VHH binders against Sulfurtransferase TUM1 (TUM1). Designs and how they scored, part 11

Target 1, 304 residues: Sulfurtransferase TUM1 (TUM1), of Saccharomyces cerevisiae (q08686)
Amino acid sequence: MPLFDLISPKAFVKLVASEKVHRIVPVDATWYLPSWKLDNKVDFLTKPRIPNSIFFDIDAISDKKSPYPHMFPTKKVFDDAMSNLGVQKDDILVVYDRVGNFSSPRCAWTLGVMGHPKVYLLNNFNQYREFKYPLDSSKVAAFSPYPKSHYESSESFQDKEIVDYEEMFQLVKSGELAKKFNAFDARSLGRFEGTEPEPRSDIPSGHIPGTQPLPYGSLLDPETKTYPEAGEAIHATLEKALKDFHCTLDPSKPTICSCGTGVSGVIIKTALELAGVPNVRLYDGSWTEWVLKSGPEWIAENRD

## First folded at step 20 (VHH; from o2 with S56T)

Design z2
Fold by ESMFold2, look of step 20:
Structure z2 (fold): chain B 304 residues (1-304), chain A 120 residues (1-120)
Amino acid sequence: as target 1 above (304 residues)
Amino acid sequence: QVQLQESGGGLVQPGGSLRLSCAASGFTFSTYWMYWVRQAPEKGLEWVSTISSSGTETYYKDSVKGRFTVSRDNAKNTLYLQMNSLKPEDAAQYYCAAGFEDYWQFAEYRGQGTQVTVSS
């Protein structure tokens, strides 16, 4: 059973109209690149949102002991955040972001890994707005319209979903990553090859040895930023991206996805899982952790 | 002062070609993703194409794919759009824009535009 399902804007509106037992809670999980110079918290409070939305802050809901951004949250951090947002275990959560399948896959995945029973990823908020479905345009002062709850996550799929630095390093050092895994990097091809700078000036570009480039934009509609929803379209999109970036996907091998900091890697992980690829994990620390812990002798450039 | 200056627009018959240029100054061009967007009279801005900072990724609106080619020359700080097989529906004011990743809506800079007119 997948950790979350896609839901179209049309299907979401029908769900809201028909669901009579469980509360439906839309989740604004917007995160903006620092270079965009936008404020996601201000936007939640002041710009139109899906009615009854809560705001899930992926920067704040992260491992506070790690020096790296967006590391997976501890149980305590997660449970406290969900409690403060007033989330209940039987809520149906529908995750979206204001960018278009950018940070919302990370949020939906986090909710699923921490065992929330019913999670949807809205495909997507841009289309929801384009179709002129209901919005709440009021200015609000809080990140949730619900009173505080008592949320306790009861299971976690972290061991099936996450690769940490030590595991990743041993796979690279031994040569097993290249030999026994499908390993994909969701960053732009230029950053992967070492021809484009990283956004952070103290981090060189390049890639983890044994990974293949699969830029996340290649798996979404370039205009709408939607995932393909039909099975044939999902497979066709993946096959085209693999061909365009000269990648291989061996179905007998497990798969690891990475990116800059563990956000956009979930975009491609989601696309792979929609296409039926089993056993897909995320290297959570991704390029930022890799470079800062490993040093320059463990950086690959161009191809091979 | 940041400037994006488009040129190369004009009047073309259906099936004809134009090559647009966008000269950039006042920022580090090679670190920005670039976009072409267009606006027909009484319509909103419409995304046309995106090119990554290094030029290694390109993306196109479906209706122009195969007819338009985006490119850049980072040594000359110039973005280009080669438009072939032009159709009446391509007529618009064309703008270049600069930002990060394939999200033209969050572009930091936009030029003044160059007019493309397609008529028999």
Scores: ipSAE 0.781, ipTM 0.902, lowest interface PAE 1.2, mean pLDDT 93
Fold by ESMFold2, fold request of step 21:
Structure z2 (fold): chain B 304 residues (1-304), chain A 120 residues (1-120)
Amino acid sequence: as target 1 above (304 residues)
Amino acid sequence: QVQLQESGGGLVQPGGSLRLSCAASGFTFSTYWMYWVRQAPEKGLEWVSTISSSGTETYYKDSVKGRFTVSRDNAKNTLYLQMNSLKPEDAAQYYCAAGFEDYWQFAEYRGQGTQVTVSS
């Protein structure tokens, strides 16, 4: 069973109207690039939201002991956060963001990896607003309208979903990443090649040896920022992106996705899984962790 | 002072061509993603095209794909839009904008625009 399902705005509104047993909890998982100079917490509290939304803070719900941003949360961090938000195990969670399938795939994936039974990714909030579906425009003082719960995750799929630094380094060092895996980097092509700067000035651009560039924008509709939902459209989008960026995808090999800090890599992981690609994992620490731990001899540039 | 100055608009027949330019100053052009956005009379802003800071990624609105080509010359701090096979529906004020990644709505800078009119 997939960790989460895609749901259109129309199907979501229909679900809200028809669901009589389980609470439907929309989840605002907005994360903004620092360069956009926006405040996701202020926006949740003061701008229109889907009625009854909670705010899932990707920055806060992460491994507290890691020096790297957005690292997958420990069980304790996750359970405490879900409890504080008032989430219950039988809630139907519908994840969205204010950007357009940017950070919400990471949140939906996190919920699924930690075993939440029913998770949807809204495809997407931009379209939900465009179609003028109901919004709650009130200003609120809290990140959840629900009382604290006692959330306890009982299973985790981390071993099937995440590649850590040690595994990634051994795959690169041995040459096995290039030989035995489809490895994709969701960052922009210029960052991959070393010709555009990273957002952090202390991080050089370039890529992990053995990875192929698959910029996340190429797998979404460039105007609406939606995933293709029809099976042929999904495959056509993927085939075009692979051709445009001169990538190969061998269906007999497992797949690893990465990016800058483990957020946008889930955008392409989701697209690949929608296209039926099996065994897709995320290198959670991604480029930032790689550069800071591995040193300059493990940085590749260009395509050769 | 940041400036984005569009030029190259004008009147053209259906099926004709125009080349828009956007001259940039007051910021490091080569580190910004650039966008073309347009606005028809009494309509909202509409995204047309995006080009990455190095020029290696380009994206187009479906209705202009194959007819419009975005490009940039980082040595001249200039963004271009080559518009071929123009249709009446393309008539609008065209703006260049600068920001980060393929999310034009979060653009930091926008120019004053240049008018494109398509008429027989």
Scores: ipSAE 0.785, ipTM 0.905, lowest interface PAE 1.2, mean pLDDT 93
Fold by ESMFold2, fold request of step 21:
Structure z2 (fold): chain B 304 residues (1-304), chain A 120 residues (1-120)
Amino acid sequence: as target 1 above (304 residues)
Amino acid sequence: QVQLQESGGGLVQPGGSLRLSCAASGFTFSTYWMYWVRQAPEKGLEWVSTISSSGTETYYKDSVKGRFTVSRDNAKNTLYLQMNSLKPEDAAQYYCAAGFEDYWQFAEYRGQGTQVTVSS
């Protein structure tokens, strides 16, 4: 049972027109890289959005006790945020972002891991706009048009979806990550190899020993930023990416995805799952946590 | 002063080749992802190609795959586009742009462009 499903812009508009029982709540989960110098909150309030959208703030809806960015939220943080946004358990949530399948996979995944019953990922808002589907261009002063609700998550799939630092470190130290897992890093190849700097100057580039590079851009359509939806197209895209980056994928092994801070790793996790790869988990702390906790002797470079 | 200056455009016959260059100054070129975008008369900007900051990843619009090659020389702060087997549909003003990741629409800098004309 998948935690969320893809929905095309056309299928989404049809769903809105035909669904008469449950509220359909579009979720703007836009997160911008700091280097893009854009303001996602201002954009939600002032730029066109899918009608009846709420804003899911990935920065704010995270574990407040952790020193690392974007760590998976606690139940209390998540439930309070959903309540304040007015979300109800029987709402059909349709997640999008203004970038193009960048941060919205993380949000859709978070909702699913916390047990929200019906979650879609819109594939994608750029195409939705290109097809000229309805937008609300009004300026608003709030991040939700709904009154506060009493949201209580009842089930979490965190144990089946997340690898923490302790597990990751033991897998690397024992050599089992390389031997028993398909481990992929969604960061750019240059950051993986140690030839491009990390965005954060206090963090060296390189990779977790035993991981293989699978840059997230290789698994999306390079022009539209959409996931492939047709069966042969999904497999062809994955096979080409694996070949281009000299990766191996053994379908009998479990899979772990990582990235810089746990956002773009869900982009490749989603692509792998669409291609039928089973047992795919995210190392949530990713490169930032790894480097800061493990130190330089646990940094690999190049593809040796 | 940040500058991106394209050159190498011109008139070419169908099937011909051109090599575009983009000279960069005023920023740390080697940390930026670079893009080629184009604009045909009375049309909007259209993405053509992306290259990562180290040059190790390249991406192409489907209609130019196999005909165009993007490259960069970080020591010379220069981006290139080799265009082979040119078609009338490729005629446009070509711009280089600089930003982060494969999302050209959030590019921080864009040049003034160089004209490519393809006449049968």
Scores: ipSAE 0.787, ipTM 0.904, lowest interface PAE 1.2, mean pLDDT 93
Fold by OpenDDE, fold request of step 21:
Structure z2 (fold): chain B 304 residues (1-304), chain A 120 residues (1-120)
Amino acid sequence: as target 1 above (304 residues)
Amino acid sequence: QVQLQESGGGLVQPGGSLRLSCAASGFTFSTYWMYWVRQAPEKGLEWVSTISSSGTETYYKDSVKGRFTVSRDNAKNTLYLQMNSLKPEDAAQYYCAAGFEDYWQFAEYRGQGTQVTVSS
């Protein structure tokens, strides 16, 4: 089960109207691909947002000592960021992005791993806007409307949720990854197979030996980018995806998800967990870290 | 100069077929995801289909599944949409669009469109 709960726009509006004990804080976790040439900070400050939103920057709230992007943040970086945003431990956080379950799953997951008690993933902001639910169209000068707080995470589920490079490499080297794990890559099939280029030109495409392709688009509604909310529906979606991409999932095996830099991998991780798949972790560094650290001899292509 | 030029639209009877083409130039076609979108009178832009850069992934709007087929020829810089069993509700201006990743709403380029009319 995910460390956060999925919430529909309708249910979210109802929650806002009915919740009287906890503060509900929407979290804009919008991140754009560099190729889109958009600015998520500017958009937060100037474009319509869910009322009382804060901005969670997945680029800034990361391990900055790592040479790889979007690495899981240290406790200090996370706590400082949450404090600056004025977040309280008893806040109900509802995470969304302006793309549609693109970077918001990563944010919600990060919050959950760091032990925030109540986290929702809005499913999703595209539908929220479509249904004409309340938006704040004012321009703001800050990434939070709240005064600074003293946020301190008290629990971490990193060991349960994250696979690091060393563990991943040993699994691959020993052959145990393919034999003992379900390992799925959320990147496009073309990138997985080595027929499409990576977004960054300095690394090749291909895949980690022993992994299978599970493009994140196959697990979301292709139009709205929503998760199926019913357990049986998401399960059916998963089964169809597995069939379409000629992949297998053994429910008796633990599962490891990856992608390019650890963002879209959480999309498929979330879908798997919603479908009832147990013991799903994320290889955080994903393909970028793998290829840069392992070398060309550890790159597979096609379905090898 | 980036160009997307749609063609193949026209008037057909219900149950008829059309094949749309989109000729691309001025950018590296093979590195872009391609999308078909449509707009009927007094309606907003509607997503129809997506195809990945290599063509190995395709996605369709539910209402067109089983009837429409998207494909591409990267050697010819051309996107296609085979439309079978056309219905009156399929009538619209059809556009091809180009972008990155599986998010059609963030397309970088879009053509001028080709008109599809379905009438008895």
Scores: ipSAE 0.919, ipTM 0.957, lowest interface PAE 0.5, mean pLDDT 96

Design z2
Fold by OpenDDE, fold request of step 21:
Structure z2 (fold): chain B 304 residues (1-304), chain A 120 residues (1-120)
Amino acid sequence: as target 1 above (304 residues)
Amino acid sequence: QVQLQESGGGLVQPGGSLRLSCAASGFTFSTYWMYWVRQAPEKGLEWVSTISSSGTETYYKDSVKGRFTVSRDNAKNTLYLQMNSLKPEDAAQYYCAAGFEDYWQFAEYRGQGTQVTVSS
């Protein structure tokens, strides 16, 4: 089970209308690929947003001591960020992004791992807009409409949710990854196989030995970018993806997801969990860390 | 100069077939995801199909699954859309677009389009 719950736009609107005890706080976690040349901060401040939204910057709210992007934030960085945004522990957080289940899963997951009690993933903002649900079109100057708070995370599920490089490397080196785990890569099949370039020119494409391709696009509706909401539907989607990409999933094995920098890996992690797959973790550093830390002998191509 | 030039559109009867082509120039075609989108009269732009840079991933709108096939030839800088069993509701101006990742809405480039008409 995910550390957060999926919520449809319709259900979200109903929640906002009916919830009388907790504050509902929409969380804009929009992140854009560098190649899109868009600015998520500017968009938050100037484009229509869900009313009372805060902006969760997955670039800023990360481990800045790490040379790798989007690494899981320290408690201090996270708590400070949440405090600055004025978040309260009893807030119901509803996470969305302007792309459609692209970076919002990562944010929702981060919030869940850090033990925020109630987190929803909006499925999704594209549909929310299409259904013409309420938007705030005003220009704002701050990333939160709320006064600063004193947010303190009380628990962390990092050990349960995250695989670090050392563990990943040992699993690969020993051959245990392929043998004892379901290991899936959310990047495009071409990048996985080494036939498409990475977004970063200084990083070769290919894949971690022992991993299987599970492109994140195969687990979302290709048009709406929504997760299938019905349990049976998401399961069917997963089965189809596995078949299409000639992958195998052993439900008796733990699962490790990865991607380029730890963002889209959470997309497939979420789908797997929604489909009922137990014991799913994320290799946070993912391909970027792997390539930069491992020698060329640890880069596989094609389906090797 | 970046160019995407669609061709192959025309008038067909219901049940007929067309093959659209999109000739790309002015950018590194093989590094871009490609998309087919269409716009019917009085309707908004809608997504039809996506193909990854290497062509190893393809995605389709539900209404065209089993009838349309997207492909690409990177050596020729050309994108294709084979359209079989055409229906009146397929009539539209068809555009090819280029971008990154499986998000057609964020396409960087888009062509001028080619007209597809389906009528008895």
Scores: ipSAE 0.919, ipTM 0.956, lowest interface PAE 0.5, mean pLDDT 96
Fold by OpenDDE, fold request of step 21:
Structure z2 (fold): chain B 304 residues (1-304), chain A 120 residues (1-120)
Amino acid sequence: as target 1 above (304 residues)
Amino acid sequence: QVQLQESGGGLVQPGGSLRLSCAASGFTFSTYWMYWVRQAPEKGLEWVSTISSSGTETYYKDSVKGRFTVSRDNAKNTLYLQMNSLKPEDAAQYYCAAGFEDYWQFAEYRGQGTQVTVSS
């Protein structure tokens, strides 16, 4: 089970209508690939959004001391950000993005890891719009409509949820990753195999030795980008993906997900968890950190 | 100049087949994900199929699964869509589009389209 729950657009609308105790705060966690040449901040401020949304910037709310992108934020960075956004501990946070379960899982996961009590992942904003549910089309000047708060995280599940470079490297070096773990890479199969380039030109493609490809697109509805919400459905989706990519999942083994920078890895992590796979963690630095910190001898290609 | 030029459309009877081609130029074709989208009369743009840069990943709209096959030849900078067992509901202007990752709605380029008509 993920640290957050999925919520359909329909259920979300009902929640908004019926919830009388807790404040429901939609969280726009939109992040765009650099190649798309879009601005998520501008979009939040100027494009239709779920009413009363705040903007969660996964670029800004990260470990700023790390040279790698999208690294899990420090408590201070996170708490400050949440405070500035006016979030309260008793808020029900409903996370979405304008892409469709692209960066929103990462945000929801981050919130969960930092111990926010109630977090939903909207499944998803594309469907929400399609169903013509309420939107605020006004232009705003701030990333939150709420006054600043004093948000303080009380719990952290980082140890449970995150694999750091040192651990990952030791697992790879010792051969334990391949033997004792299910390790999946959410990047495209081509990037995994080394036949497609990375989004950034300064690093090669390939994969971490001992990992298997599990492209994130294979676990979402290709049209709507939704997660299957039924347990049986997501399980079937996962089984199909595993078969299609000639991968194996041993339910007795812990699982580690990775991707390029730790964003799409959470997509597949979420799917795995929804499918009932236990003990799923994220190698946060993912391929970017791996390549930049490891020597070329630690880069595998094809299905090696 | 970036160009995507679709071809291969036409009039076919239900159950017939067409093979669409999309010739790409002006950009590094092999680094782009490619998409087929279509627009039927008085309908919005609809996603049909996606293929990854290397062609190792393909995705299809449910209604075309088993009937349509997307492929690409990076050496020829060409995208293909083999359409078999065509149905009247497949009639549309078909466009090829190019972008990054498995999100067709964020395509950077799109062609002018080729018309597919399915009628008895």
Scores: ipSAE 0.919, ipTM 0.957, lowest interface PAE 0.5, mean pLDDT 96

